# Ledger of designs, part 2: VHH binders against Ferredoxin-fold anticodon-binding domain-containing protein 1 (FDXACB1)

Target 1, 94 residues: Ferredoxin-fold anticodon-binding domain-containing protein 1 (FDXACB1), of Homo sapiens (Human) (q9brp7r531to624)
Amino acid sequence: LYPPCYVHDVSFWIDQKKGFDELEFHTVARAVSQDTIISIQFLSRFQHPKTQQVSLCYRLTYQTCDKALTQQQVASMQSQFRKEIQQHLYVIPR

## First folded at step 6 (VHH; framework vhh_8fcz_2)

Design w09 (from g5 with N35Y A50G)
Fold by ESMFold2-Fast, scan of step 6:
Structure w09 (fold): chain B 94 residues (1-94), chain A 120 residues (1-120)
Amino acid sequence: as target 1 above (94 residues)
Amino acid sequence: QVQLVESGGGLVQPGGSLRLSCAASGFTFSEYYMYWVRQPPGKGLEWVSGISGSGSYTTYADSVEGRFTIIRDNDKKMVYLQMTSLKTEDTAVYYCAREWGFDTDEFDHEGQGTQVTVSS
């Protein structure tokens, strides 16, 4: 039996004056997902030509064999993750 | 291996139209922001347009806004630049590029380019 795998992307605007703490981003992802996020992949960086605002996009892969992991549970974890990165990393989800 | 192949350049009269194409391979195309950049004769690289991975967000340099349209087809792994109302100042080699990085304007990969000449 192979455990089910779920993939979700997250995109957000960063605060360039405060900087982006990638290590804290990984820490929040692990905590919110109860360690079910097994992979975090950087996908892209976008900078708006007029406003100079920068956004980042990451891909998150959820998987665990310790318990049943449902699509609804993953969606709830992803939603909570978006809320927590706003609070802890000063980013605005896109 | 990441590969970008531009095509569609040519000679066109002022006020004319031209469509550039970029075929991508070697990466998950829909996850990356894609750019069109150009290099006029004797000048440096100039950013022209950009499109998000989903295609929902597009950006344009002031010099081309209202005249150029960037579109992508994720199923075909293509990005296009539809150019209208072309001016002699648009003469350049046009490149397709994938942006990569956190705090830099460095391009991960750049194609070989396609020449656009606007001349009467």
Scores: ipSAE 0.000, ipTM 0.121, lowest interface PAE 14.7, mean pLDDT 79

Design w10 (from g5 with G101D F102Y)
Fold by ESMFold2-Fast, scan of step 6:
Formats: sequence, C-alpha cells, structure tokens
Structure w10 (fold): chain B 94 residues (1-94), chain A 120 residues (1-120)
Amino acid sequence: as target 1 above (94 residues)
Amino acid sequence: QVQLVESGGGLVQPGGSLRLSCAASGFTFSEYYMNWVRQPPGKGLEWVSAISGSGSYTTYADSVEGRFTIIRDNDKKMVYLQMTSLKTEDTAVYYCAREWDYDTDEFDHEGQGTQVTVSS
C-alpha cells in the first residue's frame, strides 16, 4: 500500500524585475526536502489590481517509500523551504 | 485541512447594509492575502476586494469602492466585508478566497459562499 503523503501549498510575491527562476525553485525544494517532494504543481498566479505585484502559488506533495514521513518532519521541511526560497529566489512568502 | 466558511448574507433593500464574515482554518492565516469574490446568478466570478496578511493593504473593485470595506482579525482568523449602499447589481453569492488568479478568473480554497440578495 502507499505510504502517507502530505500536501502543502506555498504562496509568495515575486520580484518581477529579477524574474522567477522555476528551475532553482525546484532545486531548493528537492534539497530542503531530502528528495521527499514527489510533485510540485503550479496552482495560480495572482496580480494585485492596483500595485501590479505578482504572487504565485504552488502545491507540494511529500512522500517517500523508504521510511514513513511524519507530519512534524514535513512541517519542518516546509518551514525551511519558505526561508530558503526567500533567500535564493528574491521572493516574499505570503 | 484548509477550510473557509462564509456567513452573514441575506435579503436587504437597495441602500441597505450587510456585514459578511469568513472563518478560516487549516493554514497560517496572517501570511495570506484574503479576497472576497462574488458570482451573480448566471454570470462568472467577479473579484471584489483584497486585504494583505498584515492588514496594511486593502484594495477594491471599482464597482464597490467607497461602498464596501474589507477588514480582518488575525487573532480570530476572520475576514469581513462591510457592505453599504447596496444596489440590485450586488446580488450574488459571495465567496471568501485565499488566492485569486486574475488571469484565469479562478480562486482557490473558496468556501460554500453566502447569498446576498438586494431587492425591494
């Protein structure tokens, strides 16, 4: 049977001048999660009507067959991921 | 589990007022913009208003600016829409949404909605 999977969404404001590096986003996700993120799905793009600031929302699915992941481990990885993307991708988590 | 529960809708006469409420759970409420969107009968979704996670920024659709006010209470995980000077064209199901995709006119994590009917 399949081990438990955990789904977390992440939303953030991008720096439109610097652009958003989706490949680096995936690289950071894999590194922080120790390769337990099996899926990254783009959900939405929101542009603020007046400020024109853009935010993106992605869904991350955590799962591994080697050992069951705990909710606490996934929450810790997700928290670290939010910090890492802020530092490496010039985004502001929302 | 992300949940949004709207309430406060009803039948009101033109020129009247209503306050809509949205109770949020299952996510870090203070980190997300919250939106109100509406769907009139037989029409598509229309974005109404947004408020930043901190409450420092608010914005409104031109059709409601000056008549509606969006507020939030992060301690209670609530977002509100204070509606005044209601018009018949404000008749719609009102939804609370965490993310609004402006390009596709879609939103995610919406609740069941609350019906607002403006009629004499």
Scores: ipSAE 0.000, ipTM 0.107, lowest interface PAE 16.5, mean pLDDT 79

Design w11 (from g5 with G101E D103G)
Fold by ESMFold2-Fast, scan of step 6:
Formats: structure tokens, C-alpha cells, sequence
Structure w11 (fold): chain B 94 residues (1-94), chain A 120 residues (1-120)
């Protein structure tokens, strides 16, 4: 029997002057999720035609075989992840 | 309840200056880009300027580059538009917007706007 799998997308505006540190993004994801994020997939890059703001979208997959993950636990971890990336990566979650 | 309230508009002569203010409430202000958008008489919406949540990134429409400055004060939950060297073509109702979608008249929240008239 397979453990439950939860998929959450995250999108955010980046600071084009500071750039985006994808390695740190992965590090924060692992830390916040207690290593339950098994996959991070880049989905899209969007540049607003007028503001020139750039947003990135990633898909995160949560799964663990050690114990059952609940939807509530994953939602809590996802919420914390959005807050942590704003602090560490100079991004604004959308 | 998300609210955005604009103020500071008025009548000014060409070459003059005005500072517009936008008071935000009901959301975590520092986490959002803020935009200024305007609507000239008889025309559609035109994006003017944007500022990142931290204030580290700003951008401007070509028509206002070098003349307008966007500023925010996250402690007071305010965003400002400092306008200098005003031209008659800057006459418009100015709106503060948390979200704005290109090619639409939609905002995340629609405020009343503040009227700027440049004439002499």
C-alpha cells in the first residue's frame, strides 16, 4: 500500500536585482517539511508585460513512509514554507 | 477586510509636484507588491509603477520614468507616489492596487481613487 501523496504549488514574485537562489529554496523546503518533500518541479516563469515583475511557480510533492501524513500537517508545513522563503530568498509569495 | 484608500490628488500646474498616499488595511502589507494605476479621462487603465513588499525593487512605466518615485512605509502600511515635473497628460484618476492584471480593468480591491488634474 502506498503512503498518501500531497501536491501543492507555490508561486512567488522574485527580486530581479537580488536574483533567486534555487539551492537555498530547496534547502528551506527540506528543512520546513522535515524531509517529507520528495519532489520539487519547476512549472513556469511569468514576466508581467507592464510591471516587468517576474514570478516563478514550483510544484512540491509531500510523501513519507515513516508515518501517515495528514492534509492538515502538510497545509501547516506549506504555510510555514511560504513564510520562510520570503525571509530567506527575498521573494513575495502569491 | 481588505481596504485601500487613496488621497493626495488635486489641481496642479504643469511642472508642479504632488504626493499621493494609499492607506492599506486587512492584510499582511509587507508581503505584497503594491501598484499605482491611473485612468485618464475617456481612456482605459494605465499601469504607472510598482514596488516590492520589501521596497528593494521598483519599476516604472516609460511615460513617468525619472519623474515619479514610488515609496512604501511598511510600519504605517502606506504606499506613496511622489510626482514631479507633472504634464497635462498625467491628468487621471489614480488608484492604488495590490493586484493588477495586464489588459483588464480588474484589481484585487477597487478603491475610490484620487483625482489628479494638471492644467493651466
Amino acid sequence: as target 1 above (94 residues)
Amino acid sequence: QVQLVESGGGLVQPGGSLRLSCAASGFTFSEYYMNWVRQPPGKGLEWVSAISGSGSYTTYADSVEGRFTIIRDNDKKMVYLQMTSLKTEDTAVYYCAREWEFGTDEFDHEGQGTQVTVSS
Scores: ipSAE 0.000, ipTM 0.135, lowest interface PAE 15.0, mean pLDDT 79

Design w15 (from g5 with W100Y F102W)
Fold by ESMFold2-Fast, scan of step 6:
Structure w15 (fold): chain B 94 residues (1-94), chain A 120 residues (1-120)
Amino acid sequence: as target 1 above (94 residues)
Amino acid sequence: QVQLVESGGGLVQPGGSLRLSCAASGFTFSEYYMNWVRQPPGKGLEWVSAISGSGSYTTYADSVEGRFTIIRDNDKKMVYLQMTSLKTEDTAVYYCAREYGWDTDEFDHEGQGTQVTVSS
């Protein structure tokens, strides 16, 4: 049997003056998920021509065979991840 | 129904100061970025400044950095633009604008505007 797999997308506005640290983004994702995130995929970048605001979208896949993963646990990890990236990366989650 | 109403514009001399206000209604104000955008005579829209829903993050166009300050009061559902060291080039109609949707190419909520004229 394959362990259950959970997919969550995260979108956020970046601070263009501070920049976006993608390596730190990956580090925070791994730490918050207790290494249950097996892939992080960049999906899109959007910059509005009038406001110049930039948003990024990433897809995160949670899976592990080392311990049971429930939808509730993944939802809690995703919620914590949204909070952590706001503090560490100067981003506003959507 | 989403509404944004700008006020506070007027005639001011170069080097002067002016404070613009934007009153918002019809949506959960604290959940949205708010923007100030301007349109100089005979030109297109120019983005000026943005503030996050919480007010913790602000950004400014290079042309106004250090001269303008954007602030918000979520309890009153107000956004303000404090303008100092005004230049003739700042003459424009100023609009308050809500954040864009993730999947849209359009400026979907924009107020009626307030005229700022910088002239001697």
Scores: ipSAE 0.000, ipTM 0.151, lowest interface PAE 13.3, mean pLDDT 79

Design w20 (from g5 with R98K E106Y)
Fold by ESMFold2-Fast, scan of step 6:
Structure w20 (fold): chain B 94 residues (1-94), chain A 120 residues (1-120)
Amino acid sequence: as target 1 above (94 residues)
Amino acid sequence: QVQLVESGGGLVQPGGSLRLSCAASGFTFSEYYMNWVRQPPGKGLEWVSAISGSGSYTTYADSVEGRFTIIRDNDKKMVYLQMTSLKTEDTAVYYCAKEWGFDTDYFDHEGQGTQVTVSS
Protein backbone atom coordinates (compact mmCIF):
# COMPACT_ATOMS: atom_id res chain seq x y z
CA LEU B 1 0.00 0.00 0.00
CA TYR B 2 1.44 3.38 -0.99
CA PRO B 3 0.87 6.53 1.08
CA PRO B 4 -1.38 9.16 -0.53
CA CYS B 5 0.13 12.13 -2.41
CA TYR B 6 -1.24 15.69 -2.53
CA VAL B 7 -0.45 17.67 -5.68
CA HIS B 8 -0.83 21.45 -5.97
CA ASP B 9 0.19 23.77 -8.77
CA VAL B 10 1.08 27.36 -8.04
CA SER B 11 1.36 30.11 -10.66
CA PHE B 12 2.36 33.72 -10.11
CA TRP B 13 3.62 36.89 -11.77
CA ILE B 14 7.23 37.74 -10.97
CA ASP B 15 8.75 41.16 -10.33
CA GLN B 16 11.13 41.58 -13.26
CA LYS B 17 12.97 44.47 -11.57
CA LYS B 18 13.92 42.30 -8.57
CA GLY B 19 14.08 38.97 -10.38
CA PHE B 20 13.01 35.58 -9.07
CA ASP B 21 15.08 33.67 -6.52
CA GLU B 22 14.34 30.00 -7.19
CA LEU B 23 16.55 28.82 -4.32
CA GLU B 24 14.58 30.97 -1.86
CA PHE B 25 11.34 29.62 -3.39
CA HIS B 26 12.47 26.07 -2.54
CA THR B 27 13.56 27.15 0.95
CA VAL B 28 10.16 28.75 1.70
CA ALA B 29 8.34 25.68 0.35
CA ARG B 30 10.27 23.28 2.59
CA ALA B 31 9.94 25.49 5.68
CA VAL B 32 6.18 26.02 5.32
CA SER B 33 5.50 22.34 4.59
CA GLN B 34 7.74 21.04 7.43
CA ASP B 35 9.65 19.10 4.75
CA THR B 36 6.59 17.20 3.52
CA ILE B 37 7.04 18.56 -0.02
CA ILE B 38 8.99 15.80 -1.79
CA SER B 39 9.01 17.32 -5.29
CA ILE B 40 8.98 20.77 -6.83
CA GLN B 41 8.70 20.69 -10.61
CA PHE B 42 8.96 23.69 -12.93
CA LEU B 43 6.10 23.49 -15.43
CA SER B 44 6.15 26.66 -17.52
CA ARG B 45 7.17 30.27 -18.07
CA PHE B 46 4.73 32.59 -19.82
CA GLN B 47 5.28 36.15 -21.01
CA HIS B 48 2.21 38.22 -21.80
CA PRO B 49 2.60 39.54 -25.36
CA LYS B 50 1.19 43.00 -24.59
CA THR B 51 2.10 43.74 -20.96
CA GLN B 52 5.43 41.83 -21.07
CA GLN B 53 4.65 40.46 -17.56
CA VAL B 54 6.20 37.08 -16.80
CA SER B 55 4.48 34.29 -14.88
CA LEU B 56 5.91 30.99 -13.66
CA CYS B 57 4.11 27.77 -12.79
CA TYR B 58 5.41 25.07 -10.43
CA ARG B 59 3.97 21.74 -9.30
CA LEU B 60 4.40 20.74 -5.65
CA THR B 61 3.92 17.19 -4.34
CA TYR B 62 3.29 16.61 -0.64
CA GLN B 63 3.94 13.18 0.86
CA THR B 64 5.37 11.77 4.09
CA CYS B 65 5.46 8.48 6.02
CA ASP B 66 6.92 10.08 9.16
CA LYS B 67 3.77 11.79 10.49
CA ALA B 68 0.03 12.12 9.91
CA LEU B 69 -0.54 14.31 6.86
CA THR B 70 -4.14 15.38 6.27
CA GLN B 71 -5.81 17.26 3.42
CA GLN B 72 -6.60 20.06 5.90
CA GLN B 73 -2.93 20.37 6.90
CA VAL B 74 -1.82 20.43 3.25
CA ALA B 75 -4.47 23.06 2.37
CA SER B 76 -3.24 25.22 5.28
CA MET B 77 0.40 24.77 4.26
CA GLN B 78 -0.39 25.65 0.64
CA SER B 79 -2.32 28.77 1.71
CA GLN B 80 0.56 29.87 3.95
CA PHE B 81 3.04 29.13 1.16
CA ARG B 82 1.15 31.43 -1.24
CA LYS B 83 1.23 34.21 1.37
CA GLU B 84 4.93 33.78 2.14
CA ILE B 85 6.09 33.79 -1.47
CA GLN B 86 4.24 37.08 -1.97
CA GLN B 87 6.12 38.59 0.99
CA HIS B 88 9.57 37.06 0.45
CA LEU B 89 9.80 36.78 -3.35
CA TYR B 90 7.74 39.81 -4.46
CA VAL B 91 5.41 37.70 -6.62
CA ILE B 92 1.68 38.05 -7.29
CA PRO B 93 -0.35 34.79 -7.37
CA ARG B 94 -2.48 34.07 -10.44
CA GLN A 1 -21.59 8.94 9.37
CA VAL A 2 -19.40 8.74 6.29
CA GLN A 3 -20.87 6.46 3.62
CA LEU A 4 -19.09 5.39 0.40
CA VAL A 5 -20.78 3.06 -2.11
CA GLU A 6 -18.80 1.68 -5.05
CA SER A 7 -20.38 0.28 -8.22
CA GLY A 8 -19.65 -0.43 -11.88
CA GLY A 9 -17.47 -3.53 -11.61
CA GLY A 10 -17.93 -6.63 -13.70
CA LEU A 11 -16.34 -9.10 -16.08
CA VAL A 12 -14.45 -7.62 -19.04
CA GLN A 13 -12.05 -8.98 -21.64
CA PRO A 14 -8.41 -7.83 -21.79
CA GLY A 15 -8.14 -4.51 -23.63
CA GLY A 16 -11.66 -3.55 -22.54
CA SER A 17 -12.97 -0.60 -20.53
CA LEU A 18 -15.04 -0.11 -17.38
CA ARG A 19 -16.15 2.94 -15.43
CA LEU A 20 -16.34 2.61 -11.64
CA SER A 21 -18.48 4.95 -9.54
CA CYS A 22 -18.40 5.92 -5.89
CA ALA A 23 -21.33 7.72 -4.25
CA ALA A 24 -20.39 9.66 -1.13
CA SER A 25 -22.48 11.00 1.75
CA GLY A 26 -22.07 12.17 5.32
CA PHE A 27 -19.31 14.78 4.79
CA THR A 28 -18.53 17.95 2.84
CA PHE A 29 -17.42 16.10 -0.28
CA SER A 30 -15.72 18.97 -2.14
CA GLU A 31 -13.32 19.64 0.77
CA TYR A 32 -11.62 16.22 0.67
CA TYR A 33 -9.28 14.24 -1.54
CA MET A 34 -10.75 11.00 -2.81
CA ASN A 35 -8.79 7.83 -3.56
CA TRP A 36 -9.21 4.58 -5.39
CA VAL A 37 -7.51 1.53 -3.85
CA ARG A 38 -7.63 -2.09 -5.03
CA GLN A 39 -7.00 -5.55 -3.63
CA PRO A 40 -6.04 -8.28 -6.14
CA PRO A 41 -6.89 -11.90 -5.22
CA GLY A 42 -4.51 -13.15 -2.53
CA LYS A 43 -2.60 -9.84 -2.29
CA GLY A 44 -2.57 -6.74 -0.13
CA LEU A 45 -4.10 -3.34 -0.79
CA GLU A 46 -2.61 -1.27 -3.62
CA TRP A 47 -3.22 2.47 -3.98
CA VAL A 48 -4.41 3.34 -7.51
CA SER A 49 -5.28 7.04 -7.82
CA ALA A 50 -6.19 10.26 -6.00
CA ILE A 51 -8.04 13.46 -6.89
CA SER A 52 -8.05 16.78 -5.04
CA GLY A 53 -11.23 18.30 -3.59
CA SER A 54 -11.55 20.78 -6.47
CA GLY A 55 -10.77 18.11 -9.07
CA SER A 56 -7.85 20.18 -10.41
CA TYR A 57 -5.09 17.74 -9.44
CA THR A 58 -4.75 14.01 -9.88
CA THR A 59 -2.11 11.39 -9.17
CA TYR A 60 -1.79 7.78 -10.34
CA ALA A 61 0.16 4.67 -9.48
CA ASP A 62 2.81 3.85 -12.10
CA SER A 63 0.99 0.61 -12.98
CA VAL A 64 -2.13 2.48 -14.20
CA GLU A 65 -0.70 5.81 -15.44
CA GLY A 66 -2.00 6.57 -18.93
CA ARG A 67 -4.71 3.90 -18.76
CA PHE A 68 -6.93 5.10 -15.90
CA THR A 69 -8.51 8.53 -15.32
CA ILE A 70 -9.97 9.70 -12.02
CA ILE A 71 -12.82 12.24 -12.22
CA ARG A 72 -15.20 13.76 -9.69
CA ASP A 73 -18.57 15.54 -9.80
CA ASN A 74 -18.95 17.59 -6.65
CA ASP A 75 -22.55 18.57 -7.37
CA LYS A 76 -23.54 14.87 -7.42
CA LYS A 77 -21.01 13.86 -4.73
CA MET A 78 -19.52 11.23 -7.03
CA VAL A 79 -16.00 10.09 -7.84
CA TYR A 80 -15.30 7.92 -10.89
CA LEU A 81 -12.50 5.75 -12.20
CA GLN A 82 -12.43 5.43 -15.99
CA MET A 83 -10.43 2.32 -16.81
CA THR A 84 -9.15 1.59 -20.34
CA SER A 85 -6.77 -0.98 -21.85
CA LEU A 86 -7.55 -3.35 -18.98
CA LYS A 87 -5.08 -6.15 -18.22
CA THR A 88 -5.57 -9.41 -16.33
CA GLU A 89 -3.36 -7.91 -13.57
CA ASP A 90 -6.06 -5.25 -12.97
CA THR A 91 -8.37 -7.97 -11.58
CA ALA A 92 -9.19 -6.87 -8.02
CA VAL A 93 -11.84 -5.58 -5.65
CA TYR A 94 -11.83 -1.77 -6.03
CA TYR A 95 -12.58 0.55 -3.10
CA CYS A 96 -13.01 4.29 -2.88
CA ALA A 97 -11.57 5.94 0.21
CA LYS A 98 -11.92 9.37 1.74
CA GLU A 99 -8.49 10.83 2.44
CA TRP A 100 -8.95 13.03 5.46
CA GLY A 101 -5.65 11.97 6.92
CA PHE A 102 -3.14 9.27 7.18
CA ASP A 103 -3.44 8.69 10.90
CA THR A 104 -4.91 5.27 10.04
CA ASP A 105 -1.87 4.26 7.97
CA TYR A 106 -3.24 6.23 5.03
CA PHE A 107 -6.98 5.54 4.47
CA ASP A 108 -9.55 6.42 7.14
CA HIS A 109 -12.74 5.33 5.33
CA GLU A 110 -13.36 2.63 2.72
CA GLY A 111 -16.55 1.57 0.98
CA GLN A 112 -17.81 -1.97 0.45
CA GLY A 113 -15.95 -2.42 -2.85
CA THR A 114 -16.78 -3.47 -6.40
CA GLN A 115 -15.25 -6.53 -8.13
CA VAL A 116 -13.42 -6.13 -11.46
CA THR A 117 -12.45 -9.31 -13.29
CA VAL A 118 -10.41 -9.11 -16.49
CA SER A 119 -10.51 -12.43 -18.36
CA SER A 120 -12.43 -14.29 -21.00
Scores: ipSAE 0.000, ipTM 0.105, lowest interface PAE 17.7, mean pLDDT 77

